# Designs tried in a protein design chat: VHH binders against NHL repeat-containing protein 3 (Nhlrc3). Part 36

Target 1, 325 residues: NHL repeat-containing protein 3 (Nhlrc3), of Mus musculus (Mouse) (q8cch2)
Amino acid sequence: RFCGSLVSRTFSFHVSWRMEDPLFRLDLGWPKNSEYFTGATFCVAVDSLNGLVYVAQRGDNIPKVLVFSEDGYFLRAWNYTVDTPHGMFVSGTPFEQSVWITDVGSGPYGHTVKKYNSLGDLVQVLGTPGKKGTGLNPLQFDNPAELYVDDTGEMYIVDGDGGLNNRLVKLSQDFMILWLRGENGTGPAKFNIPHSVTLDAVGRVWVADRGNKRLQVFDKDTGEWLGAWDNCFTEEGPSAVRFTPDGKYLIVAQLNLSRLSVLLAPPSGSIGDCSVVSTIQLADQVLPHLLEVDRKTGAVYVAEIGAKQIQKYIPWHSRTPAFGA
Below, E stands for the ipSAE of ESMFold2; O stands for the ipSAE of ESMFold2 at other seeds; V2 stands for 0.75 times the mean of E and O plus 0.25 times the DockQ between their complexes.

## First folded at step 20 (VHH; framework vhh_7nfr_2)

Design i4 (from j2 with S31T; at its last look DockQ between E and O 0.01; V2 from the best seeds 0.00; counts 0 for: pae E 11.3 > 2, placed apart)
Fold by ESMFold2, look of step 20:
Structure i4 (fold): chain B 325 residues (1-325), chain A 124 residues (1-124)
Amino acid sequence: as target 1 above (325 residues)
Amino acid sequence: QVQLQESGGGLVQPGGSLRLSCAASGFTFSTYWMSWVRQAPGEGREWVSSINSGGGSTYYADSVKGRFTIARDNVKNTLYLLMDSLKSDDTAVYYCARDLGFFSGTYRGWFDYWGQGTQVTVSS
């Protein structure tokens, strides 16, 4: 419940302070053009190198993908080949950006993982548009929920939000299956609605196993199951997970609680149990679905399907400029 | 211009059956999950049932499992709720809702368009 004010706990005849700073503060100046949020905002991705924020929303006769600058100005939008977006990830270099969007449902472009350039031109389609499936050759999807693309171009796809697959798929940069884990279930390396996926700096893959109220962890190279965290999610499972760029924290969305949880990042060895260090309680019915953390600034962008908006949280004591003039 | 129009409500005795229909227009019906939501007098809205876009997966609130069946016809753009073994507690206005296809372990859904509702009254 902090809004950027510092709280003093004690005073004496001369001023004496003990500060309790929040880890993040809401950036009230982002976005500058909130009028473009005209549908349910399901996901967000950030191109830190070029200062761009991509948003996908659902609705009829509205722009499905929105692009904002890092400082919040609307730049462009597209609709083509996007039916029912669910998750999004940006990968690229300073000279080439790729925007990946997962699409669900039985529309003409559903059950796919699609790659776009930064202008919205369709570049790659994984899966069979409009047709769900369980096959591996060719690879098919059933409501793919999200993906993560690492700097080598290797990809991790959670497949998916409902349906029969309940799996984590690792692909090479040329889309060959390197390994696959999962089926429906509650045991190790089994899933119930694998909903979000991210990678830490020490080669572990983290999956938000939403229906099982846990995070599961795998070795990125071998796919070996390394453990799970469930003790922070007794009340509600994670819908989204990302690491902060400094490696200190995980940011987790808990959709039905309208809450973000900030967890301590584990050491490079054993993952131990999770530990909540901070909570950002959102207004009732905001429904934070998926989120992204800017690799350059540590800013957290949260897609709020209930509130039909994206909100930006920035690290306390951040030196990033707040443009508002 | 999204339109959802429910029909088929009425007065029935306990243990009776009804079929509700929802005619959909103004959007590509087959791409959306659809749901039924009800509201009893003086109560909040209660989720009843959902069906995925293709009709292959169905979900029910505990209070109606085994008694209600949700179905859809993507050619006629129509959603159905087949209600059997009706109880007085089922008395409510039933709404057809366009569901943005969102579920968790405790279902909450996100509904962006609603119909006008149809009254179901189970009188004993």
Scores: ipSAE 0.007, ipTM 0.186, lowest interface PAE 11.3, mean pLDDT 85
Fold by ESMFold2 at other seeds, look of step 20:
Structure i4 (fold): chain B 325 residues (1-325), chain A 124 residues (1-124)
Amino acid sequence: as target 1 above (325 residues)
Amino acid sequence: QVQLQESGGGLVQPGGSLRLSCAASGFTFSTYWMSWVRQAPGEGREWVSSINSGGGSTYYADSVKGRFTIARDNVKNTLYLLMDSLKSDDTAVYYCARDLGFFSGTYRGWFDYWGQGTQVTVSS
């Protein structure tokens, strides 16, 4: 449908132009207080209801968790009970909200999935602090990478980042195991470094199976394997995955490529084929690790280990020029 | 500062009943699981019962199932243990505990704060 650009001087006709804007643009004004990024920034989570952005970073003698407003102003920090943070998720009801942080490694609180209230007080610990394990009673972890908490309080945990378990665990709000999938491997429902987990609006669980260079998809109620997408990740696997709130796109990070990929979301039925609709190529060694999408605004916050910062991308909305014959 | 204060203990005959209370302050009570733990003379601590933050789920040790009931009032910041059909084996100091653990079949709580305890004595 798109005809050529400007025609030569010897012919004239009316040409109507169509220009496509990018899907996202960098918010150069966020944050206002970047001096608080003093370590390697591993993960980010958003409280859309209260306009808060939580950041976890690693380093000695630094604040491990930072809290910013959505406008980029630093509000508060804490570091007690946080050793080696890896993933983060904000969940809650209109009356109570929680910040979940995964912790890895051999520190006193390693190999745990921990819940904090909005003030930074430790409320719940899953796993055995400082001790990795494969057990299910009590539930143990080996470098748990990330989690997702749905609105019912049910939880999905990917376990883990280079550990022995290689599994996806679904828990009730009382932390009972509802189902579990996975072992080390390349086949269906097997993992190599399950690194990120999210839900779509139609009841599917999506796992970034980073070492196998694919996304795997499961039914949220039964845990049944529904398929995989691998054709978008031939060069490197996804480190992070989230859906946009309008349900149109997935945002994926590819850590060592320093790249963000925007994928077309599948329909409510079959997941179909993976289709990349846009990419954001970051500078070399930025190393986007995990990311979060604000459910209210569609803003994308990216934790950049190499650049030691969080960058915010916002949806771009512009009219396009039209072309005529 | 976190404070937990138990009350309601005492001397009771076998088959009798008691109601324990635990007043909580210094933290957001409604966001935490809470537990009762007991310690008989000369013995280690034994988990008795747990309740989730909203009060919708309750869990009991096998030794007390059907006889004890845990409850909470998130408006008054109070934890309760109703003990019925008491036996001599129930004689212990009962502690209210703030619980960072979770139920996983054979529950083993992770308690970061404890009350001073209240004595329950069941004597023929």
Scores: ipSAE 0.311, ipTM 0.706, lowest interface PAE 4.2, mean pLDDT 87
ESMFold2 (binder alone), look of step 20: mean pLDDT 84; pTM 0.853

Design i5 (from j2 with T28I; at its last look DockQ between E and O 0.78; V2 from the best seeds 0.00; counts 0 for: pae E 3.8 > 2)
Fold by ESMFold2 at other seeds, look of step 22:
Structure i5 (fold): chain B 325 residues (1-325), chain A 124 residues (1-124)
Amino acid sequence: as target 1 above (325 residues)
Amino acid sequence: QVQLQESGGGLVQPGGSLRLSCAASGFIFSSYWMSWVRQAPGEGREWVSSINSGGGSTYYADSVKGRFTIARDNVKNTLYLLMDSLKSDDTAVYYCARDLGFFSGTYRGWFDYWGQGTQVTVSS
């Protein structure tokens, strides 16, 4: 039935409202130009310094990479050198920001991890364009899923989404292999579809081992396996993982459950057990694939391949101008 | 329009030295790795040396290691190759190339723009 506008500030108190502050709220005003989401939105990355949000989408004859302002205005797009984007990451210094995009599949730019400068020019290609492989010399990929670049320029690549490799690769800023872990399997330091990777503030690398329904944790310097969390993922593995900038929480997506989970960050020593402190249940078939957290504001941008959109969640006590507010 | 123009080639005696220069324009030079590649008569192109975008890391083919030095000036948008202890096997056309490639033990180049080349001839 049709419901009219709610004009009363009073709700029935036969239902107890939860009076606790939620951790995040949906920013209904983002983006201002949603008409540019014309395909399946697979990934999102944030340039916190310049207030830019990069979105990659898949589809026939559509813009593959979209750039929005933090306030939600469309700024620009490009298609060239991007076939089947999967993951993105923005890194750099105050003087130079780079956008990294992983590309998968059999197109001419597939099986690569590509770097673009702040103008969108292609400046670096890792892997063998259009050719999957397992080799290390030269380095090859098979559907590289995502990457994380730390402030030193060292990078962590999960390789990959349904491919042959099932590995976590650490590279120097000049792309030399520093260490590598993984193979297909369920044991420690083995993977099934390593799909997302992030770094905490105490030097641990976290991998969303999606097919094994767990997060696995490694020392960033040595690659030593430090443990795993599986108790929070018995229904569905994590597709995405990021830390909040204050280091208190992890944000994870569970794709086929259309769910976001907020987990308590572990202490600096032992990682302990997984603890879910909040969930955001999305509508059926929204399918949150990958996400990014703005390290300046704590805003969470979620790429929803089923809903073909990006949604922005902001910390409950964070208020920025929204053009509809 | 991307342009790469090499200069500084010529005829030298064995054991001699040359400095090659490559003037770059039409792109943000400091965003890119740059490489030198050479081609001897009747042979394929051979990678010689690469330098990363900031100039902090340099790489050399085994055949030139210890004799050649690559450098760049990101203010003047110029790439250099200092060639010492030249041998007859170094005779080739030398090309400056914009490089999207990477290292993983063995160099793999991906060059999207090239200069016209400069001839280096080392007589016996």
Scores: ipSAE 0.453, ipTM 0.774, lowest interface PAE 2.5, mean pLDDT 88
Fold by ESMFold2, look of step 20:
Formats: sequence, C-alpha cells, structure tokens
Structure i5 (fold): chain B 325 residues (1-325), chain A 124 residues (1-124)
Amino acid sequence: as target 1 above (325 residues)
Amino acid sequence: QVQLQESGGGLVQPGGSLRLSCAASGFIFSSYWMSWVRQAPGEGREWVSSINSGGGSTYYADSVKGRFTIARDNVKNTLYLLMDSLKSDDTAVYYCARDLGFFSGTYRGWFDYWGQGTQVTVSS
C-alpha cells in the first residue's frame, strides 16, 4: 500500500518550492572606504587579473575616477581628462591592462571613448573631443554610452545615450570600423538609447536598447541581427547587461525601478524568449545605472547614481561545508 | 618629464638612405602609438607614418609608402624611421610625436608631445 509515498511526495514538493536559495547576496563589507563616493557614481569596471575595481563619478571639484582593491580599500584616484563619464570597461592581458571610459556632454573631452593605462595615464582618444557628430571618417560620437572590449582587442561601442546616432559600432583593435548597425527606430536593428553592450561566450553581441524596452542580439563577426528579447521589460527597459562568467545568467539593471533582474542565459542557436529567474529589489531611488561582473569570481558590482555608491553582490553559496568522518 | 629626442638627420643625395631615431623617456613608451611628422620649409606639417603600441601595425602616408619603414624597440624606448629612395620632396624637419589619436583613412592623430626635430635635406 502506498499512502506514505503520496504524502511524502506532496510534502517534499511543497518544501522544495519554498527552500530555494537566492543566487546572490550583498557584500556589506565592500568597500572599506565609501567616503570617496562624493558624487553620482555612473559606472564601474573590474580588473579581475589584478584585483582592482574602477569607479567613475560625476560632480564638481571631485575625483572623477576612483580605484579600489577587490577587498574594498581605496588605492588612488584621478580627475584629469575626464569630464562627464558615463561607461567604463577594463580590457587586457596578464601583461597589459587598459581602462576605457566613455565621456559625454559638452566638456573638452566630451563625446569620446578614452583609453587609460593601469596608472591612469591617457593613452588613446577615440572621437572628436568636445564635438558631437555622426561622421565615420573621422569617427565621431554623440554621447557614447558604453563599450565592450573582447579578448582579441575588438571593440563594441553603443553610441549613444540620447544622442543623434543610435548605433552599435564594431572596431578592430586598431580602431578601424568593421561594421555598424542602427539608426533611431523600433524595428529590427534600430535603437532608441542603446545604453549597454556585452558579449556572450558563443559570439553574440547583446545590446540594452533601453528606450525600446528590449535587448537586441547580433552576430559579433557579421553584425547580423539575430533577434530580440522584450517580454521581460514591459515596465522599463534595461540600462545595463552582463553575463555571469559561468554563462548561466544575464544580470540586467532597470534604472527607475531600482531593480536588478537575473535572466536565464539562452542556448546557442535561437535565443527564444527571456526568462526572469530572480530579482534583487533595491531601495527606492537607488537608480542602478551600469554594472560589471567579475569574470574570476562572479561578483556583481552595481553603480547606483541615486544612492551615490557602488554595491557588490557575490554568489550565494561560495562557502565550503565542513566535512567529518 | 616627457622627452622625445630625434637624431640621424643630415644631407643626402637623391636615391640615398637615412635612418632616424627618437629616444623617448619620462613615460611608459610601450603604452603609446608613436608617429613621425614632417614640415618642409614654408609649409604646414605633414603626417608621415604611425606605429601602434606593440609594433604590430604600421601606417604610412601615400607619399612615402614603399620607401619608408617605421619601427620601434620597446626595450630601448626608441622609435625609428628608415628612409630609402629619398627624393628632393622629402626635404623637411622630421618630428617624433607621442600619439593619442587613431587612424581612420586619412590620418587624424592627436600629438600631445613632440620632439625638437631633425633636419633631412635631399639635394642634387
């Protein structure tokens, strides 16, 4: 007779549904030196190889770029050649690390994408400093929002945040235009405020098309449009997107909802529809703008322009259980 | 602080060769693109050649392509320009420059530091 099995199955199912662990927890100990957040923190980038976290903030007469250790200690800052930072990315090899910063607005370095070495020295300027534009020779930008640099040195730039261009630009490592997609619009491969860009492990480029409330997907080599996800963003479009290093999830920010969403990564091939697997609801008016995921640890760093800070989230089950016998 | 010092210029007959050198100090040489720019008497400056930070990519103005070779030695912090098959039109002061710009068809670089220049004179 099987009465015990039925009750056990029902009880087990009910308990299993209620005992799921969260995917991430807030690291309350990071940073150790939060007093250096003196302005609006717009972006964050991570040097996983050297354990460094770069932060860019906006404000008058303040350090524009801050550098912290992975343990949260303030190390250094610089202000020169940064006017109105918007996005950041750390790229490089074990032998050379570079920090890229996008700059917007009408300052002397506005409308540029700038490269710095690990010491904060300016080494490259893309675009026409202080001058917005739509041109391709020379390459001009209008409020470039963010970039992603692949391990090969190829670059993907979303251009821009409320500007004229509404485009995704791929550059070679020596900054020649390899392909370009977009114009203002709602159809395939058209944008309204392309705001964040990332790359998955199978060669697809993902763009947060914030004003159109969707993610759009392109082939990294050809620029071919591969589809879009809009069913997870009916309330508000994503401001930021990154993959976790294990390739299982996307982390997206929704600025005015003060929310982070964890989406299930799609398989190779057709991308299907998006699926939200977890949500991190932040306090009202925190305003998560851009974020970065540490490729080594899976930690998520979130730039919060409303709260004027960077918060770090770490994977929930990183502890090793004790073993006996 | 940042210092760029050119050398190797001189007087040469048409068809001759020269090698220019530029010693760099006061900065991390291997982080930067470097360029050669020249200025003929009474004329504006003309971009000649650029090399990326690692030395793997080189770029040349049409007027010198096939005759000039740019190179760098990141151990010795030195930029070079090998000039072959020189013509009278190559007569100019040649400057070494630290380059924050980028190549996009015609060169539109941004040079934040310059050397003092070295004179190259090609005369029959």
Scores: ipSAE 0.470, ipTM 0.786, lowest interface PAE 2.6, mean pLDDT 87
ESMFold2 (binder alone), look of step 20: mean pLDDT 84; pTM 0.852
ESMFold2 at other seeds, look of step 20: ipSAE 0.401; ipTM 0.748
ESMFold2, look of step 22: ipSAE 0.336; ipTM 0.716
ESMFold2 (binder alone), look of step 22: mean pLDDT 85; pTM 0.861

Design i6 (from j2 with Y107F; at its last look DockQ between E and O 0.65; V2 from the best seeds 0.00; counts 0 for: pae E 5.6 > 2)
Fold by ESMFold2 at other seeds, look of step 20:
Structure i6 (fold): chain B 325 residues (1-325), chain A 124 residues (1-124)
Amino acid sequence: as target 1 above (325 residues)
Amino acid sequence: QVQLQESGGGLVQPGGSLRLSCAASGFTFSSYWMSWVRQAPGEGREWVSSINSGGGSTYYADSVKGRFTIARDNVKNTLYLLMDSLKSDDTAVYYCARDLGFFSGTFRGWFDYWGQGTQVTVSS
């Protein structure tokens, strides 16, 4: 539907097709060095301050973490202390840049959320390596799926991808539990495979509640449940969610459908229902797992475990006429 | 290679004060939480104090709270423990430790590297 169509001068449908541009396009030049994708690529994170893209992959005798420039050149890799990576997040200040990686499974580094400095040195371990659990003192995890780190250093962890916990944990910048929500279930503030977490600009926490085919929304300060979106996910739940930096859209992946969706971000206040504004149907078995949006450029990086690659989508800029007064 | 070198220990009378220092090298000091851990003769190691990577948050065992102060200088790559009102049961070897753990209401340290220790003796 197209407001302002002038039927007497033109067909609204015809004018709409000619005037609408895609929101994103595939960056065919990224990466320059795809030969380094030697395993299943599970997650990706972006350090927009330093122009770095971190990729984690799974496989035997391969580098587990790859680092690329945002222009696509391979820079370095490591595999020490990373066993079975699942999710990643990059946070940074002028004095500290951190790469966070969730690790799952029964290996010696599994069931942890780990912090690395920009050189790949392990600097913090949350959870007990190799030991799943439900406890809070010490804090334990069971296949922690992903995390988000706020600009203040506060952290949101979805715990996890299967297993016992089905919860959203908020930590202070010094890793104290500020609040916790969830258990297995379908009701408000209950989860089935909480798989991805992000924040919007107005203080709401969004969780991809994958097994329940919905996004759930919480107040970041109190943990109060604010509602859910399920009407866009009737076929399959979201595996990943992020906001674009302008706050206009959410980018969502649906793993087994091999689909990416662009959803309209809700206004401040009530979240209403979700609205899909664009979709990208990928080839069968591409399997987009997690994704990241560069907060500076709006570029979207998608980890494709089936295709064993990371693809980059860049915002499309529609032309507008130059006009003075 | 990670190196932690403590200094400033010694013999002091009850009620006295000491300042311990730990010089760090071979790693990015400002990226890590740091801790002091002590060990009395014939006993296990006991956590004393921790400080976060930026120095803004400090944590203490109940036995030393109000008497000890942990601090760090991320320019000089040095960790400190300022000990006041020392008691005979503070006698121990004090270790500087790199801490990969976290505070979650009860400290759950994970110390991957340790210094050689510095002896503090409160007696006489």
Scores: ipSAE 0.333, ipTM 0.716, lowest interface PAE 3.8, mean pLDDT 87
Fold by ESMFold2, look of step 20:
Structure i6 (fold): chain B 325 residues (1-325), chain A 124 residues (1-124)
Amino acid sequence: as target 1 above (325 residues)
Amino acid sequence: QVQLQESGGGLVQPGGSLRLSCAASGFTFSSYWMSWVRQAPGEGREWVSSINSGGGSTYYADSVKGRFTIARDNVKNTLYLLMDSLKSDDTAVYYCARDLGFFSGTFRGWFDYWGQGTQVTVSS
């Protein structure tokens, strides 16, 4: 009775009188082991180097973090030190792969940004576990929503989801504050529920300023405000944002609309206004919260808190027969 | 089982030097930040120094800056504290600690495992 209808599935697999090429299609075979989704799935991250997909879910007496292969097979799980996960990011250097998880609320590990190795061992905790705060020395958080870790180990944290801080914080790889922007407000470099953060290939930081129904853009090195996009979000602000690896598109989720939007990436200079090139309308109450794009393949993984699952979308492609074979 | 074992403490005169060592086992030493923390008689524990997992970044409390040097050997799984120009105020039990969170200044990080400590006494 309840099976979500996906706009992308319809466009991907049907021939119409006027065919428009879809950008993505649903991977119906992912995951192989969906029975492990036993709670509300809030976030997802991808380790492209090792072909791993990390999922965090909320619920009582369940594994909070699940690990799948990129082919969809369940591998392992853990739950210790994870209370109320909100966002995830996988980072890597030539010598270390790490999983970062934000935790919110007043549980024993709430209001933190935590680093794990790939086996689930807790390695680093940022913030004061279980205690919200606005301070910078020590650095405290109030419902940190998500983070992005650059290849240099520098970090961008949006802080936070419904808290008082409403800020974007850049940290060095050793967690010292390099710059900070924001407070509650609607003007340039002010936020209302900064909910997702990503980087483009030309050194700009993009923040989903969900409550203000916009994306805001900053220089990654200086923190200078570079502009905002609001014309694509008149109905609802973005809950998630990521770039495709080829740099051509942004993928955005709008949670309560149960919608994914594909936006045209801006030029390297002025960002102009946003342009929606495609949408994927999900069934009501699917509730796409956060998402991740695999840097190697361009696959899009979407955490759906209402549907209690992760769905995978892959770039459109075909395998044409070889002539002369 | 995580084990941290300090050594190298002892009695020195003011202006003297000591080298503390901490042997680590039961965990992947090179994945963790490590810290030295001290406790003088009748006082709370005081953060002294921290070093990141790779050893490339070091941090010191103001009271020891310029006099103490933290180092690590990730092949031998050993943390060190070289203490120079020792003062009576440096008299304390020195602990090696595994550090899950560093905050600058007077706030010690979140230390989940500690050694038993080694006594350093600077006597006149």
Scores: ipSAE 0.185, ipTM 0.628, lowest interface PAE 5.6, mean pLDDT 87
ESMFold2 (binder alone), look of step 20: mean pLDDT 83; pTM 0.850

## First folded at step 22 (VHH; framework vhh_7nfr_2)

Design l1 (from i5 with F102Y; at its last look DockQ between E and O 0.85; V2 from the best seeds 0.00; counts 0 for: pae E 3.4 > 2)
Fold by ESMFold2 at other seeds, look of step 22:
Structure l1 (fold): chain B 325 residues (1-325), chain A 124 residues (1-124)
Amino acid sequence: as target 1 above (325 residues)
Amino acid sequence: QVQLQESGGGLVQPGGSLRLSCAASGFIFSSYWMSWVRQAPGEGREWVSSINSGGGSTYYADSVKGRFTIARDNVKNTLYLLMDSLKSDDTAVYYCARDLGYFSGTYRGWFDYWGQGTQVTVSS
């Protein structure tokens, strides 16, 4: 759309119009090896340091986890101990990058949050494999949907996708429960299908409360409820949420609308009002489920369960260095 | 292939000390929590101690607190158990185990690989 503030001095009827540039463009060259998407692609995670993209997919007798380079070349796959993947996150330590995968459903590794090393070896299991539960000691899950691991190794888990728990759990680096919020409901700090979780740069935890058509916000240290955004989601709740690395925007997916939205990030201190900056309408039945933003480049990777692929969007005006778009 | 080799067991008098070692190979040792478990004759296996992947947190069964110390060396890929003030009910085969579980208020071990064990016998 044209901004009417620009007027030529020659003629009033010859107004120079400048269309708003998109914030992101589709990387048509990613991936190079789409033939490896043989099932429904549910989630994606990025190792920014090594330039790796992890994809989890569902299907019979197929590799459940795929690894691609940042440039889109297939590198390797595994399926050991991955049954029904739902969410994924790459965490870093001084000595390695690791992949966390949530697993749902009735398979022998369902209802778990599992850590794998970069080779695909199972390293850690949270929850009781194959057995849903509500308990806290030991911690149990009921279809855990996604997690976020911060730079200190602390973890935020949303639990879960269509189960009894409807909660946000914060764990220490050694998996002790630091705080927990939520139960089924529509009020503050209650959830209906908490589906995605992320952090902003000022210490707030953001949860896509999909069934309640809102984002809810919590203090990362105390778990205090800080508010909610619902005015951008009247038609459908968010399935996924992430911040851009510069902290200016949130990227949100709405699954059944087949839509991505770019929201203006709130200021520090107050979350303010929800404001949509840009919308990308995808083809019908693409079904964007979960997404990840590369901390280094700002690239957005979207897992499309209906289209059975991962699409990559990059910042519009350049392939930028690690910190900005 | 995962290899866990315990050593350092033996006969010791009550009140004595032993240091057990477990050499690990065939996996990235520093990625895993590690545990010691023991089995007395005719008994089930009993968790003794665990250490997180980095070595910064240690956990002990009540029966050994204050007497045993678990440690790891992630450069040498070695797990240790320093046992002090030994008594007769510490007599057991001690196993080094790779642990996919963790301690979180209650011990929740999930051992996918075990060593062959080393005998510790405490007698007069």
Scores: ipSAE 0.460, ipTM 0.787, lowest interface PAE 2.5, mean pLDDT 88
Fold by ESMFold2, look of step 22:
Structure l1 (fold): chain B 325 residues (1-325), chain A 124 residues (1-124)
Amino acid sequence: as target 1 above (325 residues)
Amino acid sequence: QVQLQESGGGLVQPGGSLRLSCAASGFIFSSYWMSWVRQAPGEGREWVSSINSGGGSTYYADSVKGRFTIARDNVKNTLYLLMDSLKSDDTAVYYCARDLGYFSGTYRGWFDYWGQGTQVTVSS
């Protein structure tokens, strides 16, 4: 408050105010083939190793899954076995690419978490197609919202979006339950609409607990609750969360605010409170639902259900121009 | 076009062994869990064994555990079932199946494609 560096008339005409560059800029050249966005685009996933971007959209008689190159060229699509997609995650090696899609609602493929190869062939189904449930043997879901698959094949599923379960489920690579946390509620390790899940590099699982306006954090191995961040979300809870590949930031979407927030990543110890370091305010009614961050480049792909598109943001100091040329 | 072709069935005495093979084509074999399912005369189908996509994990019905071994070769796109210590109750048509499900206790198949089957007959 009582800063002694205040200048008067001698500095007022020569004082310059430096605008710092934003952390991210919009890639106006992505995609090259936006005509394929024909429905509400709910989710996006990136295969960083092979330079592919997967998009799921909702609508009747349209391709439900679209695949683009990293440069924005449309490659292929499918819709078989995808009914009401909600979330996606890509897991793979240079020799095998897996695309996981959550499906919601009571349609023939709803309440499932499904694995596809990169060609759109269905290869695995978790849950009971078309039937919600709370059971664990067999494992059932109620509007599973999203998942994260780590490099060992272990999986973290948030289950779900407005359903009965309100839980975080960890599975082995062969889909056995390793641990489970949650029930409906506001206390530690309880959820209201657990909507997005990601991992950081130090073994913590982060859940966007959208209805409780917070992020919750768990140990990936034990499921121990490690804390929560709520001070950045007083207006609206996060719909999506991802880390940047350098580990410096979290990218969060807030759907109805049409806003992306860049949060400072916490240290490896106690997580403290969240700190917003940058905000990208989107046009009204764009409605960013879920997002993905490219692990190689740091590019952020945002699924915008209101605008019916995917937009790509790239780090500001990238040598690639914001306009893609 | 998905194709699964079993072979290796035949007549064998109790206590004997057989090795079944299943040649797979028309799909990316290494992406899928694969299973063996059998059907005895006049009975419904019974799950026998499953193997995950990479081959690192195997699962067996209690009726065959310790006697049967499932394996896969993802280079040759072939699924195997080594059957040892065969009993008359193992007499059945054995099917190779592409499996969209997984084992998690009581396993009920989500098999989208089946082979034509190979007959195994265990008789004195």
Scores: ipSAE 0.363, ipTM 0.743, lowest interface PAE 3.4, mean pLDDT 88
ESMFold2 (binder alone), look of step 22: mean pLDDT 85; pTM 0.863

